# Designs tried in a protein design chat: VH-VL binders against q8ixk2r445to577. Part 289

Target 1, 133 residues: q8ixk2r445to577
Amino acid sequence: FFGMLQNKGLTDYCFDYNPPDENQIVGHQVILYLCHGMGQNQFFEYTSQKEIRYNTHQPEGCIAVEAGMDTLIMHLCEETAPENQKFILQEDGSLFHEQSKKCVQAARKESSDSFVPLLRDCTNSDHQKWFFK
Below, E stands for the ipSAE of ESMFold2; O stands for the ipSAE of OpenDDE; V2 stands for 0.75 times the mean of E and O plus 0.25 times the DockQ between their complexes.

## First folded at step 13 (VH-VL)

Design c26 (framework fv_axatilimab; at its last look DockQ between E and O 0.08; V2 from the best seeds 0.00; counts 0 for: pae O 2.02 > 2, placed apart)
Fold by OpenDDE, look of step 13:
Structure c26 (fold): chain C 133 residues (1-133), chain A 120 residues (1-120), chain B 107 residues (1-107)
Amino acid sequence: as target 1 above (133 residues)
Amino acid sequence: EVTLKESGPALVKPTQTLTLTCTFSGFSLSTWGMGVGWIRQPPGKALEWLANIYWNDDKYYNPSLKNRLTISKDTSKNQVVLTMTNMDPVDTATYYCARLQYGDYYFDYWGQGTMVTVSS
Amino acid sequence: DIQMTQSPSSLSASVGDRVTITCRASQDISKYLAWYQQKPGKAPKLLIYDASELQSGVPSRFSGSGSGTDYTLTISSLQPEDFATYYCQQYYDWPYTFGGGTKVEIK
């Protein structure tokens, strides 16, 4: 699966990554933004290694969850996907993070008008449902 | 200034269709992010969400009433219309239209509400 | 559907009192919670959104807190104009649902 990763509950919002420095693509938080499919910042790939890959840059980035965190941070992809980069995109649209045993949810960033994907306890909410478009 | 006002019949007979119109000002449904919803409140009871419509004609309905509800908009007239079929005395309530923003599914401006009584 | 349970259903208080109203969701709603004030014969008025964000123009004596399933609306010092019914609303999942309301009456 590849393309824009769109949220069902927060309609028309997609995974978005736009690092401030194109030469330093890792270490920043993945956010949600209106789905526009422009600028290569909304193109992601779900791989057979269970990665959510940001492959518009070299080296390629993979979404990871750091210890003790609930945010999605861009790391470099590795030959063998590390445990903190493994996700399961379920048939029902839920995006499950294997290591934390939590689901990715669209959420409002605290004290802002922006949105971010966050790890939360898994529920049936459409805010935790995702699909590639 | 944002304002909304509901209009429609005050009395409806059982099995008839209710048509309510929300006329608003101070904002437009041509503006990205704008939405209008309907909420009702039986006398002395709590609020119940009915339906939403947005600038892009995206629509959402309460599943318990979805088969009876239709929401539409006329952007040029700043109007939103709600129809509810097969009315029953249990549907007697004050019906409100209210503004909301996309991604913010709470209502920041409300109409004064219109009382609808369903009776033979 | 997500059930929203408010407590108490009613309370009596005096001007100057600290008032606390609780709203419990049947499941975690991740702070997708709003509070409204409604006076007799009037439409609801938005007070708080996202559990703790104060709507513009609302007095600072109103505050919201909470997370997960439990949320609280607090009036630090009750004013005469604050006697009304208050409702919580979740917008975590469809259909969005309201609490049963809490009537704040004069003691």
Scores: ipSAE 0.295, ipTM 0.812, lowest interface PAE 2.0, mean pLDDT 93
Fold by ESMFold2, look of step 13:
Structure c26 (fold): chain C 133 residues (1-133), chain A 120 residues (1-120), chain B 107 residues (1-107)
Amino acid sequence: as target 1 above (133 residues)
Amino acid sequence: EVTLKESGPALVKPTQTLTLTCTFSGFSLSTWGMGVGWIRQPPGKALEWLANIYWNDDKYYNPSLKNRLTISKDTSKNQVVLTMTNMDPVDTATYYCARLQYGDYYFDYWGQGTMVTVSS
Amino acid sequence: DIQMTQSPSSLSASVGDRVTITCRASQDISKYLAWYQQKPGKAPKLLIYDASELQSGVPSRFSGSGSGTDYTLTISSLQPEDFATYYCQQYYDWPYTFGGGTKVEIK
């Protein structure tokens, strides 16, 4: 799949990557922002290796979760997808992180007008349901 | 088993500073994402959120009360402390501490509450 | 601040009745809504989060639904132990605000 990865419960919000230095894309948190489709900040590819790839930018980035954390951050993609970069987009729309055994959830970043994807124990909440548009 | 308990004075005079301590067990504020919040309930009235503190020492306050509230934690003692300055009779309420996780701003376990009366 | 309006403020029902209570938010809160039960002299107890997710240990007769601005807590078959006041809470935006409560009285 390629496009904007949208949340079912937080309608019209999409995965967005907007690092403060556009020439240094590694190590910053993925956010959720109103879906707009302008520029390249909201376009991701879900690959056969189960990566969520930010490939409209070079070098290509892959979404990862570091050990002991629940935030989604950008790493460089590798030829073979590392375990911390593998996500299963299930038929019910849940986005399951294999290594941590948790699901991606839309949540407000406290004290901010921003929303972010976070790992949480899997539930049937619409905040844990995602689809490409 | 997750438990929380509030302690502090039951009676304060107007203009005094209230200090409440939440002591908890069954979880730790060293765990990523874990937090403790304070909520109050005046007699016969609705609940009002006051403040949250998280494992990483991030602190958040109800904007209407921000200049009066200070929240802190002692992770090694499993304690969270709320300080509220310039108390007024309208601040008479039951004060609760409760557990939450960052991103999920609802409270899954509550202390029994402590009644604080503000009067001369 | 997002205002939460609960209705009714009180109701009476018999054991076995289906009971519904509602919360209306002053703006869309995108299912960032919790329901609590509070018995006299006790702390609130979480029943439902994310509008429809049942908290662990809560009886299955409780359910939540709704979207946008309008949300409902349903008790499918009222039991004697369900005498309590019920509160909704939004956590879409600061400050997190609660409804005024709905007191459920057993006939």
Scores: ipSAE 0.667, ipTM 0.889, lowest interface PAE 1.9, mean pLDDT 91
ESMFold2 (binder alone), look of step 13: mean pLDDT 92; pTM 0.925

Design c27 (framework fv_axatilimab; at its last look DockQ between E and O 0.57; V2 from the best seeds 0.00; counts 0 for: pae E 12.8 > 2)
Fold by OpenDDE, look of step 13:
Structure c27 (fold): chain C 133 residues (1-133), chain A 120 residues (1-120), chain B 107 residues (1-107)
Amino acid sequence: as target 1 above (133 residues)
Amino acid sequence: EVTLKESGPALVKPTQTLTLTCTFSGFSLSNYGMGVGWIRQPPGKALEWLANIYWNDDKYYNPSLKNRLTISKDTSKNQVVLTMTNMDPVDTATYYCARLQYGDYYFDYWGQGTMVTVSS
Amino acid sequence: DIQMTQSPSSLSASVGDRVTITCRASQDISKYLAWYQQKPGKAPKLLIYDASELQSGVPSRFSGSGSGTDYTLTISSLQPEDFATYYCQQYYDWPYTFGGGTKVEIK
């Protein structure tokens, strides 16, 4: 699966990554933004290694969850996907992070008009449902 | 200034269809993110969400009403219409239309409401 | 559906009092919670959104807090115009649901 990763509950919002420095593509938080498909900032791939890959840059980035965090941070992809980069995109649209046993949810950033994907307890909420478009 | 106003019959007979119109100003459903929803409130009771419609014609309904609801918009007239079929006395309530936005599924501006009584 | 339970259903207070209203969701709603004020014969008025964000034009004596399943609306110093019924609303999942309301009456 590849393309824009769109949220069902937060309609027309997609995974978005736009690092401030093209030479520093890792270490920043993945956000949600209106789906536009421009600039390749919203192009992601779900791989057979259970990665959510940001492959518009070299080296390629993979979404990871750092210890103790609930945010999605871009790391470098590795030959063998590390445990903190493994996700299961389930048939019902839920995006499950294997290591934390949490689901990715669209959420509003505190005291902001922006949205971010956050790890939360898994529910049936459409805010935890995702699909590639 | 954002304003909304509900209009429709004050009295409906059982089994008949209720048609309510929300006329608004101060915003447009041609604008990205804009939405209008309907909420009702039986006398002395709590609020119940009915349906939403957005600028892109995306629609959401309360499943508890078993497909009795239809919501539509006329952007050129700044109107949203709600129809509710097979009305029953239990549907007696004040019906409100209100504005909301994408990502903000709360209602920031409300109409004054229109009382609808279902009686034979 | 997500059930929203408000407590108390009613309370009596005096001008200047600190008033606290609680809203409990049947499941974690992740701060997708709004508070409304409704006066008799009037439409609800938005006070708080996203659990703790104050709507523009709303007096600072109103505040919201909470997370998970438990949320609170606080009026730091009750004013005469604050006697009304208050409702919480979740917008975490469809259908969006409201609490049963809390009527704040004059003592």
Scores: ipSAE 0.161, ipTM 0.778, lowest interface PAE 2.8, mean pLDDT 93
Fold by ESMFold2, look of step 13:
Structure c27 (fold): chain C 133 residues (1-133), chain A 120 residues (1-120), chain B 107 residues (1-107)
Amino acid sequence: as target 1 above (133 residues)
Amino acid sequence: EVTLKESGPALVKPTQTLTLTCTFSGFSLSNYGMGVGWIRQPPGKALEWLANIYWNDDKYYNPSLKNRLTISKDTSKNQVVLTMTNMDPVDTATYYCARLQYGDYYFDYWGQGTMVTVSS
Amino acid sequence: DIQMTQSPSSLSASVGDRVTITCRASQDISKYLAWYQQKPGKAPKLLIYDASELQSGVPSRFSGSGSGTDYTLTISSLQPEDFATYYCQQYYDWPYTFGGGTKVEIK
């Protein structure tokens, strides 16, 4: 799949990546922002290796979750997808992170009016359902 | 300061249509993420959610009442209107409008409420 | 629909007492839970959102906790102005539903 990765429950919000340096994309958090499809910040590819790739810049980034954390951070893609970069996009729209055994949920950033994707215990919430637009 | 106020008839006859207007200030439905909802409370009973409308004109209705409810907004007048058809004595309640934000589906500011009695 | 069950339906307590009110959801609501205070003849007032986050301007004697299906509102030292009915509300899924209320009376 390729396009904007949209949340079902938080309607009209998509994965968005806006690194402060366009040539240094590693180590920053993925956010949720209004889906607009303009420019390069909202286009991701879900690969056969179960990666979520940020393909609009070189080098290419892959979304990862570091051990013990719940935030989605950009790492460099590798030839063989590391376990912390593997997500299963289920038929029902849930986005399962294999290593942590948790699901990606649209959530408010603590003490903020911003939204981010975070790992949470898997539920049937529409806030844990995602699709490409 | 955020305020909301409900207005409409205090008495409605069975089968008639109720129209309630919420007039608010301190925020606008042109502001990203803002919404207004309606909640009712029969005398001495629990609260019941009715409907929400958001800045982008998305609308959500309580499924048990969906065929009877219509919600709309006039952003330039800071107003939200709720219409409920085929009123019955069981619909006697205090009706509140309240503010919420998209993504946070709880109500942070409430109007004072308006009592609506359905009686012949 | 997600059913919300509050307990107790009413209680009496003295000024200074610790008061605990519980709310149980018919399914996991992932902390999408708010608490409201309502005094007679007045609109509800938001106290707590996201199960444990205190709304601005609410006294620190109010606190919330819980996860999954079981949630608690605590008033650490009851004050005379805390006489009211308290409601929980889930916003995990529609329709958004409220508990039946807990009436708190000052002895």
Scores: ipSAE 0.005, ipTM 0.569, lowest interface PAE 12.8, mean pLDDT 87
ESMFold2 (binder alone), look of step 13: mean pLDDT 92; pTM 0.935

Design c28 (framework fv_axatilimab; at its last look DockQ between E and O 0.48; V2 from the best seeds 0.00; counts 0 for: pae E 13.3 > 2)
Fold by ESMFold2, look of step 13:
Structure c28 (fold): chain C 133 residues (1-133), chain A 120 residues (1-120), chain B 107 residues (1-107)
Amino acid sequence: as target 1 above (133 residues)
Amino acid sequence: EVTLKESGPALVKPTQTLTLTCTFSGFSLSKYGMGVGWIRQPPGKALEWLANIYWNDDKYYNPSLKNRLTISKDTSKNQVVLTMTNMDPVDTATYYCARLQYGDYYFDYWGQGTMVTVSS
Amino acid sequence: DIQMTQSPSSLSASVGDRVTITCRASQDISKYLAWYQQKPGKAPKLLIYDASELQSGVPSRFSGSGSGTDYTLTISSLQPEDFATYYCQQYYDWPYTFGGGTKVEIK
């Protein structure tokens, strides 16, 4: 799949990546922002290796979660997807992180009016349901 | 100041349809993230969540009551309406409307509640 | 549905006492838990959200703690206006469910 990765429960919010320096793609947190489709910040590819790639810009980034963390951070993609970069988009719309055995959930960022995707225990909540638009 | 107030009939006969209106001020359902929900409390019993409606017209219903409940809003009037079909004496309760936000599914402001009695 | 069990169902206490109320969920709710205060004939009032965060205007004598399945509301020094029934609510998953309540009465 390619497009804007949208949350079902938090309607009209999409994965968004806006690094402060286009030459430093790695190391920043993925956020949720109102879906708009402008520029390249909201377009991602879900690959056969179960990666979520930020590939509208070179070098390509892949979303990862560091061990013991719950935040989604941009890494450089590798030839073979590391386990911390594998997400299963299931039939019910849940986005399962294989290594942690947790699901991606839309959550409010602490002390702000913005939202981020975070790992949480898997539930039936629509805030854990995602689809490409 | 955020306020909510419930209105509707105090008495309903079995099998009839209950219609409750929540009128609120101090916030708007045109603002992203705003929502209104309904909760009831039978006399001396625990609170039971019924339904939520959000600014974008997304609606969520308690699964045990889903086929009996309909929630709607009129954003220009600052109103939310709940209907419940096929009322039964077991549905006798105080009905509250309350505000919540998407992502934060707790109720920060509540109406005073309205008592609905179901009897012949 | 996630079941919420409150303990005790009632208690008697004096002004100045430290009061502790517990709430147990039938599964891990990851701190998606709120506490409400309700006085007779009145609507509930939000006290605590996200297990431990005080709602605006709530006195600091109220505190919440816990994780996983077990959560606690504490009133560090009970005041006359604190005699009420207290409810927990989980919002980890719908349907949103409430505990049965804990009534705090004058000794």
Scores: ipSAE 0.006, ipTM 0.555, lowest interface PAE 13.3, mean pLDDT 87
Fold by OpenDDE, look of step 13:
Structure c28 (fold): chain C 133 residues (1-133), chain A 120 residues (1-120), chain B 107 residues (1-107)
Amino acid sequence: as target 1 above (133 residues)
Amino acid sequence: EVTLKESGPALVKPTQTLTLTCTFSGFSLSKYGMGVGWIRQPPGKALEWLANIYWNDDKYYNPSLKNRLTISKDTSKNQVVLTMTNMDPVDTATYYCARLQYGDYYFDYWGQGTMVTVSS
Amino acid sequence: DIQMTQSPSSLSASVGDRVTITCRASQDISKYLAWYQQKPGKAPKLLIYDASELQSGVPSRFSGSGSGTDYTLTISSLQPEDFATYYCQQYYDWPYTFGGGTKVEIK
């Protein structure tokens, strides 16, 4: 699966990554933004290694969850996907993070008008449903 | 200034179809993210969400009433219309239309409401 | 559907009192919670959104807090114009649902 990763509950919002420095693509938080499919910042790939890959840059980035965190951070992809980069995109649209045992949810950033994907306890909410478009 | 106003019949007979119109000003449903919803409130009881419609004609309904509800918009007239079929005395309530936005699924501006009584 | 339970259903208070209203969701709603004020014969008025964000124009004596399933609306010092019925609303999942309301009456 590849393309824009769109949220069902937060309609018309997609995974978005736009690092401030194109030469340093890792270490920043993945956010949600209106789906536009422009600039390559909304193009992601779900791989057979259970990665959510940001492959518009070299080296390629993979979404990871750091210890003790609930945010999605861009790391470099590795030959063998590390445990903190493994996700399961379920048939029902839920996006499950294997290591944390939590699901990715669209959420409003605190004290902001922006939105971010956050790890939360898994529920049946459409805010935790995702699909590639 | 944002304003909304509901209009329609005050009395409906059982099995008939209710048609309510929400006329608003101070905003447009041509604007990205903008939406209008309907909420009703039986006398002395709590609020119940009915349906939403957005600028892109995306629609959402309360599943318990979905088969009876239809929501539509006329952007050029700044109007949203709600139809509810097979009305019953239990549907007697004050019906409100209110504004909301994508990502903000709460209602920041409300109409004054219109009382609808279903009776033979 | 997500059930929203408010407590108490009614309370009596005096001007200047600190008033606390609770809203409990049947499941975690992740702060997708709004509070409304409704006076007799009037439409609801938005007070708080996202559990703790104060709507523009609302007095600072109103505040919201909470997370998970439990949320609270607080009026730090009750004013005469604050006697009304208050409702919570979740917008975490469809259908969006309201609490049963809390009527704040004069003691």
Scores: ipSAE 0.324, ipTM 0.818, lowest interface PAE 2.1, mean pLDDT 93
ESMFold2 (binder alone), look of step 13: mean pLDDT 92; pTM 0.926

Design c29 (framework fv_axatilimab; at its last look DockQ between E and O 0.04; V2 from the best seeds 0.00; counts 0 for: pae O 9.4 > 2, placed apart)
Fold by ESMFold2, look of step 13:
Structure c29 (fold): chain C 133 residues (1-133), chain A 120 residues (1-120), chain B 107 residues (1-107)
Amino acid sequence: as target 1 above (133 residues)
Amino acid sequence: EVTLKESGPALVKPTQTLTLTCTFSGFSLSTYGMGVGWIRQPPGKALEWLANIYYNDDKYYNPSLKNRLTISKDTSKNQVVLTMTNMDPVDTATYYCARLQYGDYYFDYWGQGTMVTVSS
Amino acid sequence: DIQMTQSPSSLSASVGDRVTITCRASQDISKYLAWYQQKPGKAPKLLIYDASELQSGVPSRFSGSGSGTDYTLTISSLQPEDFATYYCQQYYDWPYTFGGGTKVEIK
């Protein structure tokens, strides 16, 4: 799939990546922002290697979760996808992170206007349901 | 088994500073994502969220009380401390500490609560 | 602040009754809603999170539904231990606010 990755429960919010330093796309967090489809910040590719790629820039980024963490951050894509970059988008819309055995959930960053995707134990919550638009 | 327990004075005088301690077991604030919050309930009134503290020492306060509240933790003792300055009779309430996880701002385990009366 | 309005403020019911309690938010809270049960002299107990997800150890006679501004807690067959006050809580935005409560009394 390619497009905007939208949350079912938090309506009209999509994965968004806009690193504060355009010359350093690695190591910053993916956020959730109102879906707009303009520019390049909200377009991702779900690949046959189970990657979520940010490939509108070079070098290409792949979403990862570092060991012991729950935030989705940008790493460089590798020829063979590392385990921490593998996500399964299931038929029910859950986005499962293989290495941690957790699901991606939409949540508010506390006392902030921002929402973020983060890992949580898998539930049937609509906050854990995602689809490409 | 997760438990939390509040301790502190049952009676404070107006203008005094209240210090409440939450002692918990069955989880640790060294665990990624874990947090403890404080909620109060005046007699016959709704619950009011006061403050949260998380494993990484991030702290968040109800804006209406921000200048009066300080939250801190001692991870080695499994304790969280709430300090509230300039107490007033309107602050008379049962005070609860409760567990939460960052991103999930609901409270899955609560202490028994401690009643604090503010009166001269 | 997001205001949470519960109704009714109280109700009387018999063991075995189906009980429905509503909670209305002053704005869309996108299912960031929890339900709690509180018995006199006791702490609240979490029943439901994310509007419809049942907390571990909570009986299946409890269920939650709703979206947008309107949310419902349902007890399908009231038991003696269910006589309590029920509160909703939004966590869409800070400060996290609670409803005024619904007292479920023995009829």
Scores: ipSAE 0.667, ipTM 0.891, lowest interface PAE 1.7, mean pLDDT 92
Fold by OpenDDE, look of step 13:
Structure c29 (fold): chain C 133 residues (1-133), chain A 120 residues (1-120), chain B 107 residues (1-107)
Amino acid sequence: as target 1 above (133 residues)
Amino acid sequence: EVTLKESGPALVKPTQTLTLTCTFSGFSLSTYGMGVGWIRQPPGKALEWLANIYYNDDKYYNPSLKNRLTISKDTSKNQVVLTMTNMDPVDTATYYCARLQYGDYYFDYWGQGTMVTVSS
Amino acid sequence: DIQMTQSPSSLSASVGDRVTITCRASQDISKYLAWYQQKPGKAPKLLIYDASELQSGVPSRFSGSGSGTDYTLTISSLQPEDFATYYCQQYYDWPYTFGGGTKVEIK
């Protein structure tokens, strides 16, 4: 699976990553932005290693969840995917983070008009449903 | 010992629905990560992946078959069922079920396969 | 869909020969590649996974290599039981696809 990773509930919003330095792509938070399909910022892949890869640059980035956090942060992909980078994209569209046992939910950023994907308890909310487009 | 065995009709008429059952042992679809897939092979031809089902009831289908496929499991019976609608002579093939794991999408154990002929 | 092209489609070899089979993907599949052996009337048997990992119980004469789009299955010294058809399979992206196969025949 690859392309724009779009939220079902928060219509027209997609995973978005735009690092300040294209030569240093790790360490920043993945956000949600209006799906536009332009450039490299909204292209992701879900791989057989259960990774959500940002592979528009080398080395490739993989979305990770750091200890104690509920945000999605870009890390480098590894030969063997670490536990904090493993996700299960279910048929129903739920995006399950194996280590935290939580689901990725589209949420409003605190004190902002922007949106971010956050780990939350799994529900049947369409805001926890994702699909590639 | 891991084993899988396909069962179903050897002959199907065009436009009819094929129902195949995979009965397995040596593992369970209640086990985290476990999955079963179906692969077919027309006589003298290459292999074609059809569908997978996993322990968590997650399902994946080959889009080339235009939504003709349905896969389901009965964990208590160690069975996986594949249905394929609107069969055509072109669907004549040996149908295999095989084990795989979520995240490791290669098939490590296979059934012996069952030949299905579609003919009037 | 990712197309897997195997070459050659068939080859003739003798016992003891070094045999090389190539599989080319239509795009980078990041080593998400498996190799299978199939004998007539039998189901495929997994030989290699993740491009170069030898499946348990498979003889060490079998090896896999490659990256990106190009992958190779090598039989260092062909044995009588190795005459069969070999298939590659990518599992980088859905739908997972197989190569056309390579039939290894006795010379």
Scores: ipSAE 0.007, ipTM 0.632, lowest interface PAE 9.4, mean pLDDT 92
ESMFold2 (binder alone), look of step 13: mean pLDDT 93; pTM 0.935

